VH-VL binders against Cell division protein ZapC (zapC). Designs and how they scored, part 19

Target 1, 184 residues: Cell division protein ZapC (zapC), of Idiomarina loihiensis (q5qx64)
Amino acid sequence: MESESHWLWLFNTESGKLSVKLSDTDVFDTPYKPSQLVNIHFNEQMMDIEDATTFQIVSETLEAYPADKMPCAPQNAALNATAWCRFGRPQMPQSWHFQKSDISEWPLERRLCELNSGFDQGLFLILDTDDEFATCLLLSEGMQLSAIKSLRQYHVIKVTLNRLLPATVDLALSAQSNWGQQLA
Short names: E, the ipSAE of ESMFold2; O, the ipSAE of OpenDDE; V2, 0.75 times the mean of E and O plus 0.25 times the DockQ between their complexes.

## First folded at step 16 (VH-VL; framework fv_barzolvolimab)

Design z3 (from y3 with light chain S30K; at its last read DockQ between E and O 0.82; V2 from the best seeds 0.85)
Fold by OpenDDE, last read:
Structure z3 (fold): chain C 184 residues (1-184), chain A 122 residues (1-122), chain B 107 residues (1-107)
Amino acid sequence: as target 1 above (184 residues)
Amino acid sequence: QVQLVQSGAEVKKPGASVKLSCKASGYTFTEYYINWVRQAPGKGLEWIARIQPGRGSTYYNEKFQGRATLTADKSTSTAYMQLSSLRSEDTAVYFCARDTPRYWLRGWFDYWGQGTTVTVSS
Amino acid sequence: DIVMTQSPSSLSASVGDRVTITCKASQDIKSYVAWYQQKPGKAPKALIYSASTLQSGVPDRFTGSGSGTDFTLTISSLQPEDFADYFCQQHNSYPYTFGGGTKVEIK
């Protein structure tokens, strides 16, 4: 994989695909439709330093977790997250799909969360937060919302903060860290 | 270009209040966060609070909770910080600073105001 | 609150010297560190964010590195205009906190 400094955003108006050209032979396709995107009035665009930095930070964050505990490859998730952060259309909240949690304020440093629909529980990467809402990227392979509706991996959904649950993987890491410190 | 222009120096008595302004230009005011940071003479930098002008949402350092109040006027692209119950320890240069709306890049300040000196003395 | 311990508090150097400033966080803050330059009577100027990303317009003689708890700002070849105060800052979590600063003065 070439350095992020050489990566290109690609948008194909015919196919409606947003992609990242990682090298001459390596192109990553995002799953997002044109209707989900904004500012896509280009065919080819260099990835800027903010996007590159976003990718790096997201990748590093995800790579910190054991691979067997993550339902996706860090690189793929990071690319999709970066793509959404740059081109994602603001979403309307869809909190009604999810059970309420005891959380009213979400710390900035918590980058992963889980959501429970009552049918399923999924792992999400937080893409954005404010005082009311979180925009979340599904990392799980899928998530059932109802008997007839499911989310696919890398789907982006906006929910109220009181729907967010701590990620199980974070709890595990915290426990491990505390144990390590006690042994040191 | 991006600019943050702050109001002039203030001299206050202990117990008084001061309201500082920070006029932003060169970018969409409602999209970025405005933070306030102060620097006492010969001291380091201390973060006070931030506001998202578009939503009006604020977050305060607990140290200043109840004394600092951030507001923003969208029509004039101006952020304000009011600090009440002033003490001699509040003597400092106060800066407003812009913070990116990008969640994963949030929390650092790319542009700063020139600073406002606040002197609290009896 | 996260404590950022910056060292040294001051150093003397000559033009052309390699200068290194370190910042240690009291806890793991991943790569969320920014570096600023401040000259007397002026506001801080952003140099680095996210530990290693160079701010636009900043000379490439400035480099940031580190992750977790230990971070470094390096000036590969000190220029006359680089004599100033430097500060690290964590932007991992609220409240944002700064290092104590490093004064880089001419030898």
Scores: ipSAE 0.928, ipTM 0.954, lowest interface PAE 0.5, mean pLDDT 95
Fold by ESMFold2, fold request of step 17:
Structure z3 (fold): chain C 184 residues (1-184), chain A 122 residues (1-122), chain B 107 residues (1-107)
Amino acid sequence: as target 1 above (184 residues)
Amino acid sequence: QVQLVQSGAEVKKPGASVKLSCKASGYTFTEYYINWVRQAPGKGLEWIARIQPGRGSTYYNEKFQGRATLTADKSTSTAYMQLSSLRSEDTAVYFCARDTPRYWLRGWFDYWGQGTTVTVSS
Amino acid sequence: DIVMTQSPSSLSASVGDRVTITCKASQDIKSYVAWYQQKPGKAPKALIYSASTLQSGVPDRFTGSGSGTDFTLTISSLQPEDFADYFCQQHNSYPYTFGGGTKVEIK
């Protein structure tokens, strides 16, 4: 007989808090306000196989980077990313905070990006993209957007593709690979 | 439950065009990508293109760009692929296939149409 | 384009055998591999996605493993209905590409 261990989505209907029960003693709270989430009609629900697979892939993607180059714990980023992918409310674009780039197309496999507000440049995980927009989750510990506004870690913003920059961590890894080539 | 029903077999001469249909049912048509994949006799599978029916956005395999055109009709939940300038090597079974909207899982096809045979002969 | 090199191209096995099929990607595709079964005259059927996630309704004798460039589909106890062609597919990058296929013959 095989015992199954499944993570549970928890939703506190009084506080509007979305959480993941990882074990009997370990609960991870997401930072999202009820206004950022779709209407949730359960108190607890088993994480489905697609949510679990999303968590696994995001975790593996982030863990492939050197830990000293990443501003986040991969598990925490992956839990928040999975939560937003499942329960996040559709966002209006807020591209005006960010400087334009020369990007007209964003390749599917590029899962990290950076955005530059002119005040700060933050590292983001892409949660969704189409031919026009990207939905981005902040991995950096915070990002100043204007003189009076900041974006907090793991919070989500939607922008047009022409705001995306290649992540510095990806450029560094690509450059390292190129420089590692040498003739025998 | 989820079903993709494709149009019937086609016999065409070189230089002609063909327009294939794929009618979806059992899910929200505008939320999932529709991909087109072909299989020549005795050959492997080749991805042609995909469309997001809700916003009409398309992406084509470079090998088919300029010859393949994907469209979708939301009112009938039907995706279409037109392939022009047909050649004998376009003889294949053409499938439509559904792709999840879940960005981090995208690119695999959970439901397939039954296929439409297109034969190009002189 | 990412080339998916699948092996073997064919195999013959008995009911109850353990069968393994491999795919190697020409570059790192993380865990973005799907596996399909295709019977004669039929559309492919998804077995596994994201390297190891079993599709709903697929028997647990099918398992997928691997990451990076090397991937494996295993059938732990071959059944008569498993006679088919099997294909791997990368879903990391456009264009999506497929392996050349493996014909599994039961005898």
Scores: ipSAE 0.816, ipTM 0.885, lowest interface PAE 0.8, mean pLDDT 90
ESMFold2, look of step 16: ipSAE 0.761; ipTM 0.865
ESMFold2 (binder alone), look of step 16: mean pLDDT 92; pTM 0.937
OpenDDE, look of step 16: ipSAE 0.913; ipTM 0.945
ESMFold2, fold request of step 17: ipSAE 0.802, 0.808; ipTM 0.885, 0.881
ESMFold2 (binder alone), fold request of step 17: mean pLDDT 92, 92, 92; pTM 0.946, 0.945, 0.940
OpenDDE, fold request of step 17: ipSAE 0.926, 0.927, 0.926; ipTM 0.954, 0.954, 0.953
ESMFold2, last read: ipSAE 0.798, 0.804, 0.802; ipTM 0.883, 0.881, 0.888
ESMFold2 (binder alone), last read: mean pLDDT 92, 92, 93; pTM 0.943, 0.945, 0.947
OpenDDE, last read: ipSAE 0.926, 0.927; ipTM 0.954, 0.954

Design z4 (from y3 with light chain N92Q; at its last look DockQ between E and O 0.87; V2 from the best seeds 0.83)
Fold by OpenDDE, look of step 16:
Structure z4 (fold): chain C 184 residues (1-184), chain A 122 residues (1-122), chain B 107 residues (1-107)
Amino acid sequence: as target 1 above (184 residues)
Amino acid sequence: QVQLVQSGAEVKKPGASVKLSCKASGYTFTEYYINWVRQAPGKGLEWIARIQPGRGSTYYNEKFQGRATLTADKSTSTAYMQLSSLRSEDTAVYFCARDTPRYWLRGWFDYWGQGTTVTVSS
Amino acid sequence: DIVMTQSPSSLSASVGDRVTITCKASQDISSYVAWYQQKPGKAPKALIYSASTLQSGVPDRFTGSGSGTDFTLTISSLQPEDFADYFCQQHQSYPYTFGGGTKVEIK
């Protein structure tokens, strides 16, 4: 999906909603609360080229996966991801007793990951990484963290890198590519 | 305006070490990444390593693993690259270059230093 | 490592000409390609990133396109100041790698 050059960030101070105006008739609402956002002191702001580029790349990344393997629409995920990258408040790391992975290094090219709480497993989009932590956007419809706590779709959490699991969808793609090479 | 100013030309013997500097200004030094790229005479560009000055975290091209060491001084907004066990093949212009902290846009270099010529000869 | 195969290695053109430079990646790198211009004795200058995003201050006669493995830099109308070396670079994964370069010379 191509980003439109005339997209606008909208913030409604009354409702506390951050939205993206895609057209005169199409407005996308993010699920984020004002408390989760920074630099939202505007009513309307033109999306800049970096945001547009971010949207495009995220969309392309997500669209590369089979639709039946993705728990969300690429456009919605990309819009929320772009919104968070632009306005998201830095998160404190959460442990949530996620299962540890055997991964010592997370490759830069892997933009999806899974987390396992012991109660549930969720697919996440990586929004940011450093040497210790990853900021992740939940793509799954929901994820149970405990008997009483759950994450909602597009919820953002920060976790240690050693909690990241390879995404099943990535493993599948890699397997397919290897098969293609072996047959060639 | 964003500027990266590198140290002067170096002439070294094989087996020696060289330490280059890159002084950054015009932006928040700790937020962006600094990369080092070299260019041998008449050749293309080769990425060496990157450092995140805020945390001091580094990532090296395996080709330079063990020979290149990146450091950063936050107080002076200066990045350093030390290259040891120099060889004639290390003769090149060495550039420092800025990289965005944005995860999805990371890996390209919007601002470059003027370059430092390193000559390794007997 | 991802190999970026750039072509041609050199070309001759005149002012006003349309110039096209291509880079092929050894694997699918989505849109993670940057283009640089380098003049003799100078550092590279960023032109394009993320395959098609024009760097601020760069003239719009420069256009980047492509996705996956095939990428193109186009100069719609070559100007006198455009005679230089050009490089592509993948910025998808470590180690970052560059194309071999293209020298654009005066015909």
Scores: ipSAE 0.901, ipTM 0.939, lowest interface PAE 0.5, mean pLDDT 94
Fold by ESMFold2, look of step 16:
Structure z4 (fold): chain C 184 residues (1-184), chain A 122 residues (1-122), chain B 107 residues (1-107)
Amino acid sequence: as target 1 above (184 residues)
Amino acid sequence: QVQLVQSGAEVKKPGASVKLSCKASGYTFTEYYINWVRQAPGKGLEWIARIQPGRGSTYYNEKFQGRATLTADKSTSTAYMQLSSLRSEDTAVYFCARDTPRYWLRGWFDYWGQGTTVTVSS
Amino acid sequence: DIVMTQSPSSLSASVGDRVTITCKASQDISSYVAWYQQKPGKAPKALIYSASTLQSGVPDRFTGSGSGTDFTLTISSLQPEDFADYFCQQHQSYPYTFGGGTKVEIK
C-alpha cells in the first residue's frame, strides 16, 4: 500500500462537504452532512500522522476478512472511519432502535459488531467504545431501523454496550479457527 | 509541553495503603486516559489500570482488582492511584502514563511521569 | 493475557552498528505493538506505536516493522545516546503487556 502522507482533507466551506484528495485526479467524498461535523476552518489540510495511521489500521483490519464477507470496500470504510474519528460531532445515544443483550462490556480488540433493529441486522465498524457506549459506523449497504427510519451506509450511531452483538463474520472465523486447530 | 509530575517516594509497612498522585499539564486533562504501570526491582513493566478523567471510568488489571483504586480531580488536573493491603512484592517504581483518546490507536503511552518509588518492608 | 517474548535479552554493540530487536506475541495482535526506550532510573520513552509509526521527535534511525505475531525494532546506525533498555508492548487488548526487555550495551 502507498503512503497516505500526501493525502489531503478537503472541506468546501460553502457546501460543508468533507472529502479526501487521494491524487490530482481522485477525490473521495464522505457522506457526512455539515450538521454532523465539527466546525472546520480550512479548505485544504494535510492528513496528519495519526489520521494516516488510523486509516492504515482500519483498512488492514477489514482486509483480513474474506472480500465476499464484507459489504463494503475496506478502503472506503477506512476513509469514512478516519474522517468521522477526526471531524465527527459528538453523538447522543440512539439505543432504543436496537434489541437488548446482556453484554455490559466489550473487548477492546473486537472492532466489528452487529446491531439488530428487529427489521434488519447490520454489520458495523466500531469507531469508539468506553464503559457505557459504542460509536458505530454502518458497513452494510443500508439498514432499516423502524417502519419509517433507515440508516445509510457509513453513517454513524451511538448505542449502549448492551445492544452490541458479535459480528457474524467474527463468529464464523472463530469457529473455523477452532476446527483448524483440532485438525492440525 | 506535556508533563506528568508524580508525588515523592513512599515507605510503607505490609498491610498499609498508599495513595500516589500524578499532576498533568500542557494538554486537556479530561481528553486522555491515564494509565498506571509499575516496575519492580529487576523485573519488567506491569500494567495496573487506567482511568478516563473526563468520565471517571476505570478499568483494572485483574491481578490488582479490589486493591487498586483510581480517581481523578479535574479541577487540579491530578490523577490518583491508591493501592491497599500492601505486600513486599508491591515494592516497585510506579509510573503514570498518558494514552491517546483515539480509539483505534489507543493503548500506547506517549508521555510518562518520572515515577514514584514505593518500598514495602517490615 | 498476551505474552510478549522479546529477544535478545541483551546485546553489545558499537556506535554505528545496525541493531535489531525482536518481539513475538503469543497470539495475533495485528499491528498493535509499541516500542519504548528506558535509561536507568528514568521513565520509559515512547519510540514507535502501531508497529511502525514513529513517535514525534524520535530520530528516523529507529524503525519498527511487523504484524500479526512477529515484530522488529531496528536502529540503523547506533548513536551513543541509544545505549539503553528497550521493550515492546502490545496495545491490542487488556491487560496491556510488555516484553521482558533488551539491554543494549556499549561494546
Scores: ipSAE 0.736, ipTM 0.866, lowest interface PAE 1.1, mean pLDDT 90
ESMFold2 (binder alone), look of step 16: mean pLDDT 92; pTM 0.942

## First folded at step 17 (VH-VL; framework fv_barzolvolimab)

Design a1 (from w4 with light chain G28S; at its last look DockQ between E and O 0.72; V2 from the best seeds 0.82)
Fold by ESMFold2, look of step 17:
Structure a1 (fold): chain C 184 residues (1-184), chain A 122 residues (1-122), chain B 107 residues (1-107)
Amino acid sequence: as target 1 above (184 residues)
Amino acid sequence: QVQLVQSGAEVKKPGASVKLSCKASGYTFTEYYINWVRQAPGKGLEWIARIQPGRGSTYYNEKFQGRATLTADKSTSTAYMQLSSLRSEDTAVYFCARDTPRYWLRGWFDYWGQGTTVTVSS
Amino acid sequence: DIVMTQSPSSLSASVGDRVTITCKASQSISSYVAWYQQKPGKAPKALIYSASTLQSGVPDRFTGSGSGTDFTLTISSLQPEDFADYFCQQHNSYPYTFGGGTKVEIK
């Protein structure tokens, strides 16, 4: 028999608030509004094995970075990522906020990116990519998109691949590795 | 119940083409990726390509790029693979396999078709 | 391409034996390993994905472990139905690649 997660999805059908019950006394609230979520018809539902596995892999991926280089708690990012992957409503692209790059294809294994609005540059977790678009979750505490608009931490935006930049934390690790190899 | 049913065995001459089919049932065809994998007699498994039937987007192992073509017919829930310029080393059992849409879990195959044997000989 | 080196290529075992199969990736693949069982004349059957997540309906005598480059499939007490070929597969990056396989035969 495989083990199952004991965590529960909680959904307040009146307010539209999505949360995760971690224990009898611990509840994690997601920041998503009802308009950002698919129709949810339960008050309480057990987290399935795919959700639990997603949480674990996202957590492990983020924990591989030094803690002082991440603008978020990996577990909080992983909970919100898991929630969006399960319940997030498909989004229209909002690429016009961001400056272009020359990228037309993004490697499957590259899980972090940055986006540059011209006002700010934020670190994102990739939730999905295809041959045209990437769905990105903001890890930075906030990101100014325009003179009057900002994106809040853990909120999701969809962009064409030609807006993606390599994450600075990945470039720093690559540069350090190359430096170490060259010095032997 | 999820099921992938593949077309029957094929015998081909070198230089010919073959088009294999994979009919899906028991799930929403456009939500899941379909991958193609082959196994030569007594050999291991080799990934060929995958398609997202909803968008028609494809990705090919470079070894097969230019020879393999994946398509999907949403109205019949059927995926197809055409392999051209066949040679004797293409003799294998060809499988279609389902892959989750979940980006963070993608790339493992939860349901497989029964396989189609393709024999290439003079 | 990421090379998956699987060992042993074959082994002989008796019912009740503990069987261990290993798979080594040519570079880090995080936890992105799946394990398959294949019986003669049949398609592969998924056992484990993401290194250690057991597929539904698979007996708990099958366990997967490892991360990075070194991965293990263990059968804690071999049963008659477990005599088969076993394959690892990385699902970290394209192209997806498989180990060479391990044939588990009756002694």
Scores: ipSAE 0.793, ipTM 0.879, lowest interface PAE 0.8, mean pLDDT 90
Fold by OpenDDE, look of step 17:
Structure a1 (fold): chain C 184 residues (1-184), chain A 122 residues (1-122), chain B 107 residues (1-107)
Amino acid sequence: as target 1 above (184 residues)
Amino acid sequence: QVQLVQSGAEVKKPGASVKLSCKASGYTFTEYYINWVRQAPGKGLEWIARIQPGRGSTYYNEKFQGRATLTADKSTSTAYMQLSSLRSEDTAVYFCARDTPRYWLRGWFDYWGQGTTVTVSS
Amino acid sequence: DIVMTQSPSSLSASVGDRVTITCKASQSISSYVAWYQQKPGKAPKALIYSASTLQSGVPDRFTGSGSGTDFTLTISSLQPEDFADYFCQQHNSYPYTFGGGTKVEIK
């Protein structure tokens, strides 16, 4: 992979695809439709420093977890997350799909969460938060919301904070860290 | 050009309150966070609180909980910090500072006001 | 609260010198560290954020590195205008916290 400083945003008006050109031979396609995107007024645009930094931080965050515990490749998730953070259209909340949690506040340092629909539970990457809502990116391969509705991997959904659950992978890491400290 | 312009120096007695202002310009005021940081004489920097002007949501350092109140006026692009029950240890230069709205890059301050000196003395 | 231990508290250097300042976090903060320069009577100026990203307009002689708990600010070749105080800051979690500062003085 070339340096992020040489990466390009690509938008194909015919196909409606948003892509990242990583090299002359390597192009990553995002799954997002034109209707999900805003502020796209280019066919080709150099990735800026903020995008590159976002990618690096997201990648680093995801790479900290054991690969066997993650349902996706960190690079792919990071690219999609970066794309949404830059071009994603603000979503309407869809909290009714998910069960309530006992959480009223979400700490800034928790970048992963889980949501439970009653049919399924999925792992999500948080893309944005405020005092009421979280915008989340599905990392799991899929998630069933109802008998007739399912989410695909990297789908973005907005929910109230009281729907967020701690990520199982985070709880496991915390337990390991505590155990290590007790043994030291 | 992004600019944060703060109100002038204040001299207060213990127990009094002070309200500082921070006028923002050169960017969309409602999209960015405003943070308040103080620096006592010869000391380091201490984070007080942040406000999201667009929503009016605030988060406070527990150390200042109940004494500091952040507000924002969208019509004038001005952020305010009120600090009550002033003590001598509140003597410091108070800064407002801008914070990015990008979640993954949040928490650092790219532009700062010039600072406001608050002196608390009997 | 996350404690940021900055070292050294002061150092003397000459123009052209390589200067290194370190900051250690009390717990892992990923890459969420910012660095600031402050001159007497002035507000801090942002240099680096996210551990290694250079703020726009800042000379490339300033570099940030590190992840987890150990972070470093390096000035590759100190210039006359670089004599100032420097601060690290974690932006991983609330409350945001700063290092104690490093004063870079002329030798």
Scores: ipSAE 0.911, ipTM 0.944, lowest interface PAE 0.5, mean pLDDT 95
ESMFold2 (binder alone), look of step 17: mean pLDDT 92; pTM 0.941

Design a2 (from z3 with heavy chain S57Y; at its last look DockQ between E and O 0.73; V2 from the best seeds 0.82)
Fold by OpenDDE, look of step 21:
Structure a2 (fold): chain C 184 residues (1-184), chain A 122 residues (1-122), chain B 107 residues (1-107)
Amino acid sequence: as target 1 above (184 residues)
Amino acid sequence: QVQLVQSGAEVKKPGASVKLSCKASGYTFTEYYINWVRQAPGKGLEWIARIQPGRGYTYYNEKFQGRATLTADKSTSTAYMQLSSLRSEDTAVYFCARDTPRYWLRGWFDYWGQGTTVTVSS
Amino acid sequence: DIVMTQSPSSLSASVGDRVTITCKASQDIKSYVAWYQQKPGKAPKALIYSASTLQSGVPDRFTGSGSGTDFTLTISSLQPEDFADYFCQQHNSYPYTFGGGTKVEIK
């Protein structure tokens, strides 16, 4: 991955696009609308150390999973995640779309989750948690919520913790780890 | 300038309770976490608990579960820690420390109080 | 709980020396490690977080590296004000845990 040291946040007031300038020739566009964003009173702004660090950690986290098990490129997901962490507007909970799980507490170290709408199940990246809610970024290409409503990739949604499911990819990794230990 | 100012030294008997305060300034109190960490004489650091002052959510080290109680007063930007059933082993310097609200960067402490010495002796 | 094994417990060095402190985690904690400096009678001061990110205002002679289970704090050229105790801390999961500390003394 390219160094984040010279990355810039770009906001185009006319088009309403939030982008990341990665180089003179490489610009990444986020899918987020102005109405979903806060503190976007700039045309160009240097990415700060916290944003750069966030990108790095998110990228590292996603790259740890087998590529064939991930529905998106780690870099794209990390850029969108970083953008939301910096500029994302707090969301109202929309838990009613999803089935309840047996989860009452979510461990900090588990950064992926799945949500089930009854119509579909999607893989999400956790962007934020407190003791009641989780803000989640859809990593799957899409997710059907109802007969008439679907989410697009990188949609951000807030839900109660009792809607979170362990990610299948995490369960698989844990199983492999345990198996490795048993063989050792 | 971010500052955390803690209450003064405490001397307590075994079985007693102590309540420490940590007054925050220089930032939005409700946006950051407050953690409590202690350090026994000549020993390392031990994490006790954290609170989200904005919502009042708390999370405790199991070692202190039932004995430590964290609270926060938004109006005064002050965090409190009460420790009950004090033992000699609780003799330590107690620190409050700020933790970022950013989920992916959470868990490290960028600013610390000056510390409060708690001595438990019969 | 995650155990952070810090080494050495103490070391003697001279001004200008390169100093290296190591922390080993009992399990994979990715890059979630912070480093602190503590002087006698004072609170810890944050140096590094997320394994390698330098805290604002900290001299660039301090560098953090590592991922997974092995982490290192390096002082490229020790200064007089750097003689102190240093601690690592994992911020991967609750409960947060610290290393045992390293005392950097003047030779």
Scores: ipSAE 0.922, ipTM 0.950, lowest interface PAE 0.5, mean pLDDT 95
Fold by ESMFold2, look of step 17:
Structure a2 (fold): chain C 184 residues (1-184), chain A 122 residues (1-122), chain B 107 residues (1-107)
Amino acid sequence: as target 1 above (184 residues)
Amino acid sequence: QVQLVQSGAEVKKPGASVKLSCKASGYTFTEYYINWVRQAPGKGLEWIARIQPGRGYTYYNEKFQGRATLTADKSTSTAYMQLSSLRSEDTAVYFCARDTPRYWLRGWFDYWGQGTTVTVSS
Amino acid sequence: DIVMTQSPSSLSASVGDRVTITCKASQDIKSYVAWYQQKPGKAPKALIYSASTLQSGVPDRFTGSGSGTDFTLTISSLQPEDFADYFCQQHNSYPYTFGGGTKVEIK
């Protein structure tokens, strides 16, 4: 359940599949196509300490939420997040799929968000943000973006900050805390 | 290999401004955040602000908002901090420090400049 | 602002001793703690980040642990070069904040 420095990045040159070798018998395949990836010049490469640390802290962050509130296995989300943080191709924003919010700033510590396409609303893990954009990984099993387009679980989309919504799971936890304080 | 070289000591009177520089080398300047941190004599460390040099995005500690201004010159790989309306309490060593581009690891400083002493006295 | 309460403020130790320094955060910061060493007249030097990840080039006698609000830095066998000031820092949220420091002196 925890990362070790012996994990390996694997890249199959013929299929274009990026994977993590967790052990001699356990390989995790990422869902990303070669066109979505950059900086892969290996068939096999040791996962470095920054990759391992990223995996660990993303896992810990997601594990802090009740399991019944998360639409994903934290380890799977963390492996895909680590892969994208290391090898994901910079994306153009696709904000037009999503309804606007009133947000102009996003707190560093808020690692989850939701996006609303008008067709669907999905839970996302924030992989990166600057003061203008957020790169978001879908945690929900799928999300319809338009009449003919859907985003699959663990796939990544970039938006301006004014599309981000607070995650419902964070609002529920905050309400529980405030409720407890009011009653105490 | 990574180096942050800061400008020399400054002596200022209350009400003046100071502009400090931090020249980066040994890495791609636009890929990392630069943070400014100060340490008053015999005191702990206090974070001031950070800049993303590639895009010029800044974020300030509220304590310094309105007085501190961060800029960066990509052509010289140099970050700057201007602090205005100086007070005696601003007497400190001012450090620039590099912060990882990796969002999930961000906020710790792997390389620091040597520091610039700013003395404010009348 | 997240307050980082560091203890002890100073300690005296001999070469070879095990030294433990603690920091408590005023709220849950997950694993977002870094530790720095600072010698007189010098800039801080990063030792640990993300609570337990050792910075490149730092000896493995330095160990970081903890999560949530309680964090420790341990030096398993103190060496002559380890006499310095040590600071914790949270990197969970803005503004980044530091502990008050621990001075480790030779006994």
Scores: ipSAE 0.806, ipTM 0.889, lowest interface PAE 0.8, mean pLDDT 91
ESMFold2 (binder alone), look of step 17: mean pLDDT 92; pTM 0.940
OpenDDE, look of step 17: ipSAE 0.919; ipTM 0.947
ESMFold2, look of step 21: ipSAE 0.784; ipTM 0.879
ESMFold2 (binder alone), look of step 21: mean pLDDT 92; pTM 0.943

